VH-VL binders against Laminin subunit gamma-1 (lamc1). Designs and how they scored, part 3

Target 1, 169 residues: Laminin subunit gamma-1 (lamc1), of Danio rerio (Zebrafish) (Brachydanio rerio) (q1lvf0r505to673)
Amino acid sequence: RDDEGWKGKQRDDSSVPVQWSPSSGEISLISEDYFPIYFVAPDKFLHNQLLSYGQNLTLNFRIQRHDARLSAEDVVLEGSGLRVAVPLIAQGNSYPGEETQTFVFRLHDTTDYPWRPTIKHADFQKLLYNLTSIMIRGTYSAQSAGYLDNVSLVTARRGPGTPARWVEK
Short names: E, the ipSAE of ESMFold2; O, the ipSAE of OpenDDE; V2, 0.75 times the mean of E and O plus 0.25 times the DockQ between their complexes.

## First folded at step 1 (VH-VL)

Design b04 (framework fv_becotatug; at its last look DockQ between E and O 0.05; V2 from the best seeds 0.00; counts 0 for: pae E 12.4 > 2, placed apart)
Fold by ESMFold2-Fast, scan of step 1:
Structure b04 (fold): chain C 169 residues (1-169), chain A 117 residues (1-117), chain B 107 residues (1-107)
Amino acid sequence: as target 1 above (169 residues)
Amino acid sequence: QVQLQESGPGLVKPSETLSLTCTVSGGSISSYYVHWVRQAPGKGLEWLGVIWYSGSTDYNTPFTSRLTISVDTSKNQFSLKLSSVTAADTAVYYCARDSYEYYFDYWGQGTLVTVSS
Amino acid sequence: EIVLTQSPDFQSVTPKEKVTITCRASQSIGSSIHWYQQKPDQSPKLLIKYASESFSGIPSRFSGSGSGTDFTLTINSLEAEDAATYYCHQYDSLPYTFGQGTKLEIK
């Protein structure tokens, strides 16, 4: 049907339309320039996600053009007044391309290519306990598009705040 | 230790092309991005451009028609060419390294280029 | 283009005083702000990365804070060797930009 509550936003909080592709089952954002446009996760991914500490955020992503211009803030988490981010290639992920890849981000304070600014165990848990935002940068080139599917926030076990799934393939 | 060293002519005539080389030692060029930054005498820092993974380049808006950044992987060198120079291009030119962390951890010593007849 | 505005442009400071330098971005840049120190006739040196993280070997008197649009660099007890120009830098959105600089002189 549509974007299942995913929104598109620029840094100034201006809204950008999210496109739905019935044929591929993906949502997409279209860029005119190099300013970041983010997919913003719907409410079903938010709130108490403490059981996701030490687990993975996973997503399937591809881009229209090979020329991705990555940044430090390609994946952003906010909660309890705290904010952390990583580049898309963090933690051993491959550079994005035209073919769909699975990107995996461990929700932990101790890892290679860590979440920035530096965050300690207790604060990371505070952030996840009251998660208010997950943003995934969707555009990496001028006059291009990025495509997102199968976002999952894994938990150690079932409980309150179990993550919603968007689209499966 | 990683070191970056700029080299090239210190004097360039108006209307000619300014050409500089940044030589990197202590690592493979496939392990980082290189940016070029300049500073006019007594003024602040100005970002010029970058060469990314895959060889793609981005340039600051005032320079898109005049600037070319390239890489020679066999020599572990990055090059900057700025065409049609004027006295306003007189500056110290730096190359700066980004080890895929999106900050400049190490800078070259800088080379002064004077544009004068 | 994201414009970074620093304050003050210049300050003459007594040793051991606390100094605060501010950097304001024209748009939100999250935490992708870095601070560099430049002494006369030297290349810039990274002090603070991602708004609040000290780069290796940097004295503990330097600290940074902020997110979004408002950032600060603090020197909690100024030393004579800290006489330099300080620049904030955003590495969030092309084209990447620097603040105009803050020059600190020791009295």
Scores: ipSAE 0.140, ipTM 0.706, lowest interface PAE 4.2, mean pLDDT 87
Fold by OpenDDE, look of step 2:
Order: sequence, then structure tokens, then C-alpha cells
Structure b04 (fold): chain C 169 residues (1-169), chain A 117 residues (1-117), chain B 107 residues (1-107)
Amino acid sequence: as target 1 above (169 residues)
Amino acid sequence: QVQLQESGPGLVKPSETLSLTCTVSGGSISSYYVHWVRQAPGKGLEWLGVIWYSGSTDYNTPFTSRLTISVDTSKNQFSLKLSSVTAADTAVYYCARDSYEYYFDYWGQGTLVTVSS
Amino acid sequence: EIVLTQSPDFQSVTPKEKVTITCRASQSIGSSIHWYQQKPDQSPKLLIKYASESFSGIPSRFSGSGSGTDFTLTINSLEAEDAATYYCHQYDSLPYTFGQGTKLEIK
């Protein structure tokens, strides 16, 4: 078990090393300021993910401090020249805290889910068909860390409820 | 300091189109989502719609056939057009900013639009 | 749409009292709720973001709590200047609805 190829990236696209904790199995990022650093998903989550349409992206996540500042772009999907994003607390998810929580995001274009900007049904599928990036905001406070674990992308190909996880153990 | 300012005619006749402009100053509009919210006299706040930085829009269901929100990046202005107005559209109209944080941190002062013959 | 129901609609309070306003969502919205204060003839003003985070410049007597469907705005020791209408607002899903408002008057 390791970081499974997850990377860190700042808003200016500069690379940040991801830390891995063997004891907890978590990967982490630390920000020195209030600017966010993102976890960048490895290749196994990308490419043709059309069968994940209508399915869930799930992740376990916790933060070091309670004074998190969320944004509209805490989870970002890019593909086929399209980009959509949601805040971490979207779709009924709880506010992140010091304890690990599971966050669930349905990959669907319906207005019931606040993927922004709103794109057409066909375009959302195009995005997933050629998924080039999944970014998960790791840091939400200055001088603070975020911890990510157990990221799963559910696909209909493997049957409902069967997740594709970065770490299978 | 970011500021939003609504402008437009304060009086519109029934069946006509209500047109308002929201001028943003003190910052680049490319870093904002802009929402329109209205408030009928003595009533609560009603969300009308939003325009994303990309120009994409979403409208509240009751207004999907009558409401158009647009942006003029060259003027740092957002526009609202509400067609086929009735007395029920009489309200103070606000534009509000979302700086990619999913809340409205800056509001215009609001502009009263009265629909009357 | 997500319906936000505030309670009470109206409250007359005495200065220094503790004021509690509740907002209930028709479905779980996590912490995607914000509180605004609107005084007469003024624009709404952001007080609390994401259920419990005080916005910049907001007095410490204002606080928010809750998650899921039940949220609370609390004013610890009401000041005369707090006379206003308060709105909860959800930003979880379209359309981004508001509560009906809670009007606070000072005795």
C-alpha cells in the first residue's frame, strides 16, 4: 500500500508532493497559506468513465482544523474540454472535520446536484467518456493539512455498488 | 472594494420586458458568479437565477420561459431581462456575487421595479 | 426544490436576551446553508456561512450551528442594532432557495 500515484497540485498548477502515512493509510497535503492544494487522481480513475455516469464518487476525508473554508471547486472533474466542480459539502455531505467522514458525489448533470457550471446531459457524458482529471481539494485552512483515503469511483460495468478503489485492501 | 450596482427603469408596463443591468466594480467579473434575487414589497427573498463565469445560466423554475441573464465582460456588466411582466413582478431586484464559494458575499443596493399601467 | 422553513416568523425580544432562529430543510443539505441579515431599506448582509462559520466583520454574538436538515442561528445577548429580518439560504442544489425570513423586533 502506498500513495497509488496520487499527486498534489496548487491552483497555479505547481506540483506539491503528497505525503503518505503507512500507519493510517492516508495521503495528505499541507498548505502554508489559505490557498488550496488539490489531490490529483492517478490514471486508473481516468479515461473512459462513461459507465460511472449516474454513479458515485466516494472518498474518505478529514482535516486537521475545524476552521475550514470551503469553495465551489472542492471536487473538480475535467474531460473532453469540459470542467465541472462542486463544494465538498454538496449533495448532502457533512462539513469536513477532524474525524474521517465519507463524502459521496453523484456523477450526474441533474440540477439536484450542484456540479458547476451546469452542462447538458450529453456533455456530462462526454466529460466522463474522456475523463482527464479528478481533483479533490486537500487543504481548507492556512497552516493545515487534509487527509484523503479510500477514494472510489463506482461504475455500472462492475455492477451497482461495486467500487473501483485506489487501494484495494 | 468590490461593488455591485443595479440599474434600469423603475417603472415597467404590464406585458413589457423588465431590463436591468448589474455593474461590477473593484474586481474582475471573471472570478465571480452573479445571481439575481428579488424581493416583493414586504416579502422575502426569491432567487431568480445565476450566470456562471463561462456564461452558462440557470434559472429558477418559474422563470425559465421569461428570464434571460447575460454578461458583457467588456463592460463588467450583467444583464437581466424578464419578459411579459405583471404586477407580481414588482419588487426590489438585487444582483449578488458568489466568488466561487457558494454564498453571496456582496450585494448590490437593489433597484425597485414597479410594474404598473 | 429544497424548502427552507424558518421558525419563528416573528419574534419580539428584549436587549441582552438570547435569540434563537431555526431553519429546517426539506432534505439533507449537509452544511450548505448560510444566514443573512436584512435591515429595513438595506440589502441582505451575510452573517454566517456553511452553517457555522462567521463571516468577516460579524460580531461574535452571532453564531450558527446544525447539519443535515436542522440549523440554528443564535444571537447571544441581543443588541438594539440587531433588529432585522434574518434569512437562511441553501446553496446545495438548484434552485438556491431562501427561508421565508424571521423578523426580530426589539421591545
Scores: ipSAE 0.015, ipTM 0.593, lowest interface PAE 7.2, mean pLDDT 89
Fold by ESMFold2, look of step 2:
Structure b04 (fold): chain C 169 residues (1-169), chain A 117 residues (1-117), chain B 107 residues (1-107)
Amino acid sequence: as target 1 above (169 residues)
Amino acid sequence: QVQLQESGPGLVKPSETLSLTCTVSGGSISSYYVHWVRQAPGKGLEWLGVIWYSGSTDYNTPFTSRLTISVDTSKNQFSLKLSSVTAADTAVYYCARDSYEYYFDYWGQGTLVTVSS
Amino acid sequence: EIVLTQSPDFQSVTPKEKVTITCRASQSIGSSIHWYQQKPDQSPKLLIKYASESFSGIPSRFSGSGSGTDFTLTINSLEAEDAATYYCHQYDSLPYTFGQGTKLEIK
C-alpha cells in the first residue's frame, strides 16, 4: 500500500492508478487500451540531480506479456525547459520480458548513450540541475501490465554517503 | 565509408518467399539498428520492420504473419524474408540505418523486386 | 497506429518561391517527427530530424517546425534541384509510419 509517491499518467496528463504489491515490493500499471501509461517519479528523485551526471539510472522491470511494443520515448527526462528520451532497449538493454530484468541508463549526452534529441554537454547538466520530471513507461500493449521496482539514481560521489534510490525492497 | 547495400533476386514468383540481404560494409553492425522500408512503383514509403539489439523484432501490423527479419553478425548482414508473396509485394526494398539516434540517417540504394508469374 | 497526413499531395512550384508542406499526426508524438527528401530515382535522404533540427550538410533553405500533432517543412527560396517527393516519418510509437508524401514539381 506504499507507492512512495509514484504516480501513473498518460501522455495527455490523465491520472492512472499505480498498484502496489506488498509481497513482491513492485509497483505496477495496468493497461486497458494501447495508449502508453507512465510511472512518474516522486519529488525525491527530482530537482538538483547534477551529481548523477555521467552516472546510471537503474530500474528493475518486467511485463505481463512477452509481446511488448517499444517507442522512442520509453524513459523521459525533463529539466530546465529541456526534454530527452530513449527507448527501453537503449544503451544495450535487453528487450523486456515476463522475468524481472535490470535496465541501466547512463545520464550522459554522448552518442554512445542515445538520449534524444541530442543536446550539448552543458545542456544535459542544466537538465539535471533542475530536473522536473522523470517518466518510465510501464505499459506496452493493451490488456496487460508492467511492474517496476528498485529504481535507483547513482551519484558521482557517494558523499555524504549514499546513492539515491527510487524504490527499496 | 559505411555503406548499406540491398541484394537478392529481382524476380520472385507468386506464393513463393521473397528473400533479401542488407550488407553493411566499412563499419560494424553493432553500432546501429537496421530497418526495412519498401516503396511500390509510383507509391509512398512503407515501414516494414526492425530487429533490435536483443534479437527481438517488430513488424508493421499487416506483415506480422509473413515477415521475418534476422541478423547474421558474423557476416555483417541483415535479412528479410516475406512469404506467400503476390503482385502487391512488387516494390523497391530499402534498408535504412539508425545509429541509435532514432531517425534514419542513411539508406541503401534499394533493390527492385518484381512478383510475377 | 499513428496516421500521418500530409498536405498537399502535389504542388507545381516555381524556383525562388517559399514552399510549405504540412504533416498532421493522429495523436501527439512530441517532436519525434523527421522529414525525408526523395529525388527521382534516388533513395530517401534525411533533411530535418526531431521536427526542427537540420541534419548535417542540409542547405539552410530547409527548415522544420511544430510539436505535438502539427508539423511543417518549409523551403525558403526553392531551387530547381528541390523537385522531389517529401515524406514525414514518426519514430515515436510502433508501427513507425510515414506520411503519404508530397510531390513537388518545377513548373
Scores: ipSAE 0.007, ipTM 0.522, lowest interface PAE 12.4, mean pLDDT 84
ESMFold2 (binder alone), look of step 2: mean pLDDT 90; pTM 0.933

Design b05 (framework fv_becotatug)
Fold by ESMFold2-Fast, scan of step 1:
Structure b05 (fold): chain C 169 residues (1-169), chain A 119 residues (1-119), chain B 107 residues (1-107)
Amino acid sequence: as target 1 above (169 residues)
Amino acid sequence: QVQLQESGPGLVKPSETLSLTCTVSGFSISDYYVHWVRQAPGKGLEWLGVIYSSGSTDYNTPFTSRLTISVDTSKNQFSLKLSSVTAADTAVYYCARLEYDSSGWFDYWGQGTLVTVSS
Amino acid sequence: EIVLTQSPDFQSVTPKEKVTITCRASQSIGSSIHWYQQKPDQSPKLLIKYASQSFSGIPSRFSGSGSGTDFTLTINSLEAEDAATYYCQQSYSWPYTFGQGTKLEIK
C-alpha cells in the first residue's frame, strides 16, 4: 500500500496517518505545534532482528524548512522491555535540511554518540531479538513537514548484509 | 506556574549515598525530561544525567557506576541517588527541565540545594 | 565529548558599555548552543536558545549569533543588573556540556 503500513505517533500516544507523495515516493508528517510526531515502522522491520546487531539502520530524510529543533530521542528502538534512542545527527550524520540526505545509524556500541540510556552489548542484542518498535522523529518545527523514504535495516548473512527494505508502489 | 524544587540532606558522610528529591508542579511530566546538573563551589556547571518522559535514564560517563535517577509519577517527584560520595561531590545540585521536542535547552531550573560531603 | 571554551574568563565593565562573550566548540555543532545567566546564589536562567532566539521575557539588549564552531552573546548597553556569570551550553551531542563561564563585574 501507499504508506506500506507506516503510521504517525503523537505526544499523547495517539496514532495518525502518514501522507504519501506519489511524485517523490516519500511519506510525510506535519505537526500544527512543535511537539514531535514520530514515524512508526511497520511489522516487517520488527521482531527477531538479532542479525542486524552491528549493522546499519539507514533512512533518507528531509524537512520542509530549516527551522528544525533537534532532540536526544530522534531515533528510538524498543524491544524486550528496553528502550534506546539517539539524536538524528548522531554517529557522524549531518544536520537535516531541505535536500534529501541519507542518515546512517549503527546498531552497536559506538564512541560516536552511542545509543542511550547506556546499554550493554547483551541487552542491545536482547532488544533487537524481540524488536517491538522503531520510531523516527518526523516533525522538527511547527507547520513544517518531515519527509521519510528508503528505510532499510541491514541484516548480516555470513558475508555482506541483506537489507530489510521498505517497499512501496 | 512552573516550579521545580530540590530537597534533601545538606550533609552527607564520605562513602555514603547522597539522596535528593526534585518536586515539580505546573506542567505535565510526560512532556518534559528532567535533568540533574551540579556546580561545585566557585566552579562551573556539570551535567549529571537525565530521566526521559518514558522513565528511561542516561548518565554522564564519570557517574555511570554510582548514579541512579528515578521518578514517582504519583507524587511528581524525581530522585537522584549518588553512591560512594567523596569531598569532590560537594556541590549545589539542580534539577532542570527540558521539553522533549526542544533543541536541548533548559527553560526552568530548581533553586538548587547545597550538599556538603564531610565527616 | 564536545568541549566549549568561553572567552573572556572575567571582564570588569562600565554601565552602558557593549559586551561580547565568545563560545567556541571543539567541533561543528550547527546552531545547538544556548546561553544562561547566573547571578550569585541563584540558579541559571535561560537567555538565548538555539544560538540566536531570545527566551520569553529577556531584555532586547541581549542577543546571540553564530553557527558551526564560533558563537557570541552580546549585551548592548550593559545595565548594573547584568553583573553575573554567563554560560554557553551545547545540545548537539550527548553528553550535554557547558562552557567554563564568563564572569562580568560592573565597575
Scores: ipSAE 0.006, ipTM 0.557, lowest interface PAE 10.1, mean pLDDT 84

Design b06 (framework fv_becotatug)
Fold by ESMFold2-Fast, scan of step 1:
Structure b06 (fold): chain C 169 residues (1-169), chain A 117 residues (1-117), chain B 107 residues (1-107)
Amino acid sequence: as target 1 above (169 residues)
Amino acid sequence: QVQLQESGPGLVKPSETLSLTCTVSGFSLSSYYVHWVRQAPGKGLEWLGVIYYSGNTDYNTPFTSRLTISVDTSKNQFSLKLSSVTAADTAVYYCAREGDYWYFDLWGQGTLVTVSS
Amino acid sequence: EIVLTQSPDFQSVTPKEKVTITCRASQSIGDYIHWYQQKPDQSPKLLIKYASQSFSGIPSRFSGSGSGTDFTLTINSLEAEDAATYYCHQSDSLPLTFGQGTKLEIK
């Protein structure tokens, strides 16, 4: 199995199986109902990510049903006791569909689509300095699936071409 | 004026299909989603469903097999059809305009539909 | 589905009283709670969006607070025209759900 340590989770912390597809190189979550289910990033994306401030969290994502009901908390970051989140379409990203799309979220406090709740730059830097969680909502409708690949937390040091499984200490 | 107005038969017989129309004025159907919400007499609000820009729909689970929501952009109208009605479907039916991320900033006046023989 | 439980179900209140209405979600919903006022034989009207943001034209006596699972709508000084049923509504996930309502009557 090569799920790269990614886990699946509901908000009540109950675990959800993450599936690995060798043919497409994707991990997936499957929903039977409307409750949100999240991909939870492995340890290699966490801890001191201060060098990612002002850089991009990038992911390739697609869904089974071509349409999605978004929430405020489709992409969630937690660190240093702080929590911020955005809808999947934040910062000019397109609605998800059956075709894989690249989603890009800038880790900055002055974007046109701000992270919620409003966070000041010193607090955003504090959050990234001790990043404890990254969650990406995997399903957006009942009886559906979401597929995730090529998650990258880009740093100023290594540039935008950095592989998805790489994380900077 | 910016408004939503529901219309349709006020009386429907059991086992028939309930058909309602929501007429929109003062805003573009390309800029807003419209949802259907109902309220049984003396009861609270119950979300029924929505139609998206793509033409796809999401329905509340109890109604998936009976409910159809559609849009006619040329007439600025949304429609709701609920099949196989029973007395439990007696309610005031509202269409409601979605603001950013699912709060309802504008509601129609509501139309009472009574299901009886 | 996310269940919203309001308290109280009913309250008879005197003008100028401070009134608090609570809404509890069965799971965390961030700040994605909205509050509506419904007067008899009228449509619901949006009061507060995103837990604490006042909607345009709403009197300043109405305010909202809370995050996660516990939310409160406050009317700082009740007026006679505030006699209505108040509903909370979560927009975090489908299906969209409403609380059962809190009915306020003027003494």
Scores: ipSAE 0.006, ipTM 0.497, lowest interface PAE 12.0, mean pLDDT 83

Design b07 (framework fv_becotatug)
Fold by ESMFold2-Fast, scan of step 1:
Order: sequence, then C-alpha cells, then structure tokens
Structure b07 (fold): chain C 169 residues (1-169), chain A 119 residues (1-119), chain B 107 residues (1-107)
Amino acid sequence: as target 1 above (169 residues)
Amino acid sequence: QVQLQESGPGLVKPSETLSLTCTVSGGSISSYYVHWVRQAPGKGLEWLGVIYYSGSTDYNTPFTSRLTISVDTSKNQFSLKLSSVTAADTAVYYCARHYDFWSGDMDVWGQGTLVTVSS
Amino acid sequence: EIVLTQSPDFQSVTPKEKVTITCRASQSIGSSIHWYQQKPDQSPKLLIKYASQSFSGIPSRFSGSGSGTDFTLTINSLEAEDAATYYCQQSESLPYTFGQGTKLEIK
C-alpha cells in the first residue's frame, strides 16, 4: 500500500525517493553510482528501544545484481549522540543476492562481528534508550536497485512465548 | 590515537611490481575505509583507490588493470600492489582512512613512503 | 570523472591578510567537498569537511563555504604557519578527485 514512512537518503543528507511495490510488498531504492544510499526508518522504530537490547533487528532484503560492494557501515544505529554500524554480512549473515534473504543483527556489544566503534554496555544501552536513527543501506552496485521488506525490532516477553514485534509489514 | 604507517621498498625497477603495506595501530580496521593516494615530486595528490574493511575495492580508471588493494584483518594491515611500474610511478604513496560513515573526508593519513622507479 | 579546478595556483601573501581559495567542480557535487593542508615534507591534514564543517583541532581562522559547483576556503587572518599547499577533494562520485592545489607562501 505505502512505504509506511520509510525515507531514503545519501551521505550528504540529500533525499532519495523510496518506491513502494504493492505486488511484492517491498520498498526499493535505486542507485546511479557506487556510493551508499540508505533506507531511513520511520519514527515508530525510534526513541526508547531499551527493551530491544540483546534482541534482534531483522529485515528481509534482496538486490538486483550479484556484484555487491559491501561497506563497514551498511546498517547504522544512532542515539544519545552515539553512532554504531556493521557491514551487511556481520554476525553470520549471508552475502546478498537476487533472492530475498532474512538478515539478523543482534543489538548487543558482544557478538562475533560487534558494532563499531566498540561501545561499552552502558553506552550501548544509552544509544537504544534514545534511538534517533536506523539506516539500512539500500543499494550495493552502480545503476542497481535494492528491495527491503518486513523490518522488525523484537522484544522478548516474560514467560513462555514468542517475542513481540514492534512493527510488521 | 589511530595511526597509519606505510612501508615498502624505496627503489623499484621498471617493469616490476611495487608492493606497499599500510599498518593500522591504536584501533581496529573494522570501522572504516582505507584510501591510497600518491603524489609525484612537486605535483598534486592523485587518488588511486579505496578498500572497505570487508575487502571490496574501487580503483581509479587508469590503474584498474595493474592495481590491487587488499586487507588482512588479522594483521590490521592493508596492502597495495602496482604492477608494470615506470618512472611515471615515482611518488610518495600515502594511505588514509575515512571513519565517519557520512563523510568521504580522509581524517587520518600515514606519513607517506617515497618510491623511486629507476634502473 | 569530476574535475576540480582550484584558483589561484600560487599566492604570496602578508601575515594577517584574508586569503580566499576557490574550488570549482565540473558538475554539481552538493556539499561533498573537503579541504586539506599540506606542509612541505608532511602528509595532508584535513581542515574542513562537507564544504563548511570544521574538523576537530583546526584553528577557527579556517572556514569553508559553497554548494553545488563553487566552493571556497577562507583564512581570515593569515599566520606564518599557514604556508602550505591547499587541496580540495570531492567524495560525491568515484573516482575521488583532488584539485591541483594552491600554494600559499608567506612574505
């Protein structure tokens, strides 16, 4: 139906159009060159996310071309004046391809591919307590597209049961 | 705090391969890009290429066929190999990083290493 | 590739004078221009990033302005230690490119 408030931007903070595809239920970004452009999460993913500490940021993603060029900053979190980032393949995620894959990023400072720069436990919690931005790199090649769907922040519930989702598509 | 330092031979013969290493200290290489830039004596700065911590590279067009940049994350080192060198490749070679994800600025530079191509 | 043209190539100036160095891009680069200072036998040092943002530890006499294709680096009151070559650099498109440099000599 719509892009649910997701926006696109480049490193110079210029806006990039986000496209919505009703047939596939995904949003997309299209690149003209090799520099990163990002999907920017809407307000409903932001602010006090302390309950997501130690939980997963999960997203479904695919790309148009196989010649992806990754960076150290494919997924970026900002909050409380702090910023951390990881490459898309961090924490055991597979290389992106034309088929949709689920990418999972644990919001914790002690993982196989920790968020960088290295943050103390208290600082990581401060970042999540006042989360101001989540950015997901949308394209990985020149003259190419990337497609994003089903982004969620998961919070564990007390007792036996599945974690609650903050937002679903 | 973070420092970059280039090393390699000061003299390379024409037609040989130039090999340089950039060693990172005071921090991990996992959070930034490393660029290679050179400067011929008395001339300006020329961008050669960049490597992301993941190993992905971008090269300046004149060098695509003879330039290779690589990273060894376990040694905190980046390397540059330039094949088939000529006197035109005589220059000071720098490695430089950009850290902040929004910036393409190079905030930390190595001291530079002079490479002379001469028989 | 994006070509950056600096002006002037060389300038000999008296201490305390205001100096303006210009950088013109062959196509629009938004604000993706960065300025470096290089003293003889030293590596370049970042002064200004993204046209107007001062880098940490850089004296306040250095400032940058501009957008699109026309950019300027200003030194409000030149000091003897500012004798150096100044370069602009763009990060909008690959390959990254530098201007040819502006050499400042202090009288």
Scores: ipSAE 0.000, ipTM 0.486, lowest interface PAE 13.7, mean pLDDT 82

Design b08 (framework fv_becotatug)
Fold by ESMFold2-Fast, scan of step 1:
Structure b08 (fold): chain C 169 residues (1-169), chain A 119 residues (1-119), chain B 107 residues (1-107)
Amino acid sequence: as target 1 above (169 residues)
Amino acid sequence: QVQLQESGPGLVKPSETLSLTCTVSGFSLSSYYVHWVRQAPGKGLEWLGVIYYSGSTDYNTPFTSRLTISVDTSKNQFSLKLSSVTAADTAVYYCARGRYYDSSGFDYWGQGTLVTVSS
Amino acid sequence: EIVLTQSPDFQSVTPKEKVTITCRASQSIGSYIHWYQQKPDQSPKLLIKYASQSFSGIPSRFSGSGSGTDFTLTINSLEAEDAATYYCHQSYDLPWTFGQGTKLEIK
């Protein structure tokens, strides 16, 4: 309904406004240049996410301009003093475009186009056990915008009052 | 200690392929871009291209059809290949480091390697 | 592409003199300008990033300013070791481009 606590972070670690569109349910970041601005996930996606190991982080994303300039750090996870990242096209995902696409990232150390730097099974689980940050790059071109919706961190566990996944929307 | 070091043949014949390697140490390849920049003798700096950690590349327009930049993360090595060289490609070739998302200035440079194109 | 034009091309300067080098962009580039020093037979060295931020270890006599299309690098009190060619570099739009260089010689 609103930005649900998502924040924007620019290249110098300065905060930037996240815009919310009620008609599409998307949040957006606007860029002046080619350097990335990130969506920063709210607290509901963080902390003990060990049950997400081997499951998916999914997101719906589109861009205003089709000339995306990718990097190694398009999706970033931090926890327990560890940091890993992947480019947006990792694990068989397609290049972003003007049409909304679903991007899927498996939270596993042996995935195709795996998280980098190379992380051991036990360390990936340690990272997820105390997840302190999820950042998703929102801008990929100068004078453009990126639009994010339906972010979900899937877990294997279900029970009364326990979420099966965490969603932005 | 951060280091970048270029290596490769100093002499290349016209029409052949110029091939250089940049070996890096002292930093994580997951946090930095590596760019290639050249400088003809007595002239200014010219940006050639960049490789991202994903293996994606961006090249300066005059070089798009001749230039290939690649990376071998297991060896901490970046390669530059420039095909169909002419005397105009005679230059000192540098690799240079840029940071992901927090700085676009080139904070560390290799020593540069002079490549002369002559028969 | 964005063209960067430096002024002057060459200047012969006296020690302790204040020197200003300008860089003009063909279009607005915000603060996405960086300055380098290159001594003969050496690699370029980053001095100033994002128009005005000093890189680590750079002497305080070097400073940068400007935004939009007009940028300046200032050396408040020139020292003999500052004889070099200075380049501006824009990272606003691909392809990244450099100015043509400003050569400073000590008298």
Scores: ipSAE 0.007, ipTM 0.508, lowest interface PAE 10.0, mean pLDDT 83

Design m07 (framework fv_masavibart)
Fold by ESMFold2-Fast, scan of step 1:
Structure m07 (fold): chain C 169 residues (1-169), chain A 118 residues (1-118), chain B 110 residues (1-110)
Amino acid sequence: as target 1 above (169 residues)
Amino acid sequence: QVQLVESGGGVVQPGRSLRLSCAASGFTFSSYGMYWVRQAPGKGLEWVAVIWYDGSDKYYADSVKGRFTISRDNSKNTLYLQMNSLRTEDTAVYYCARELDWGYFDYWGQGTLVTVSS
Amino acid sequence: QSALTQPASVSGSPGQSITISCTGTSSDIGAYNYVSWYQQHPGKAPKLMIYEVSNRPSGVSNRFSGSKSGNTASLTISGLQSEDEADYYCSSYTSSSTYVFGGGTKLTVL
């Protein structure tokens, strides 16, 4: 409950402790070195997220130190055996700092919203239809911390009794 | 301490195949993305291929796409480049390089020369 | 994907400062802050001098600095020394999820 099910992990899938701050309402990851560690989203953000296509993933994030080292894979989505990633500054987001900022990532497959690797429309929809992982890089410098709060995966408005539908094309 | 050592270069005729290896030591190989970068005699650097830390994702330069295949064996700390349908313009010193934090090369091997001539 | 444009050569005298430019497009240098610079002495492998636009690896002299404005990145070397004579290459991440190098700049210390 404290961490709302969020986990921490390294690239080799080894677990990293997630800390909870009751005073700020944030979860945090702490690094001892330069290797990236990630916040891993709980089940409530996963599975059939096709209604999130064309909508925003938003998060509030801040870092302990000003000397952030970004990567091409700061935000990672996995689903249906597919994987895509973007740097934290993608889609017009600002560099992280010691003050909390809101980061916004549109879940779209046009050239205006690039994801690595380049992904086809049908494959991006497959990925979202069976979303198995959302990872957010938590630390950006050695011996430092990153703080995450208010993660939201927006869905399109739907009418009563309308199920999410996936179509091949 | 950190070392990358390329091997497998040599002289081959156009249309033939060659496999390059890069032996890594002094670091946790499975935690890093790896690159192949080449340099033709007297010319500049040209990236050739990249592979993610777990081998799941690969990217190629347009000039080699469909002919070259990058792979890795994390249990052997070794990176590979399988080069098929070689052309004279593939003549170059081939370097393996380690990607630190997803966007730059902090360590390079000494290179291995591939000469494609008839 | 896209080739980055660098001047073929630059020269300076010992103690002076020089700047090498690296110009790309809105799909590489203009889009991402993943610009790196490499130094290559004749017959040797390249060495990383600058990463992520302006950061220096441990062991690289603070005489080397990097910056970026729009579609152009720059490497500045202050207090030129004879050992700085080398080829310098810039590199950038691209919107094609690949990396591209500049053509290289030969620095001559007069």
Scores: ipSAE 0.000, ipTM 0.495, lowest interface PAE 14.0, mean pLDDT 83

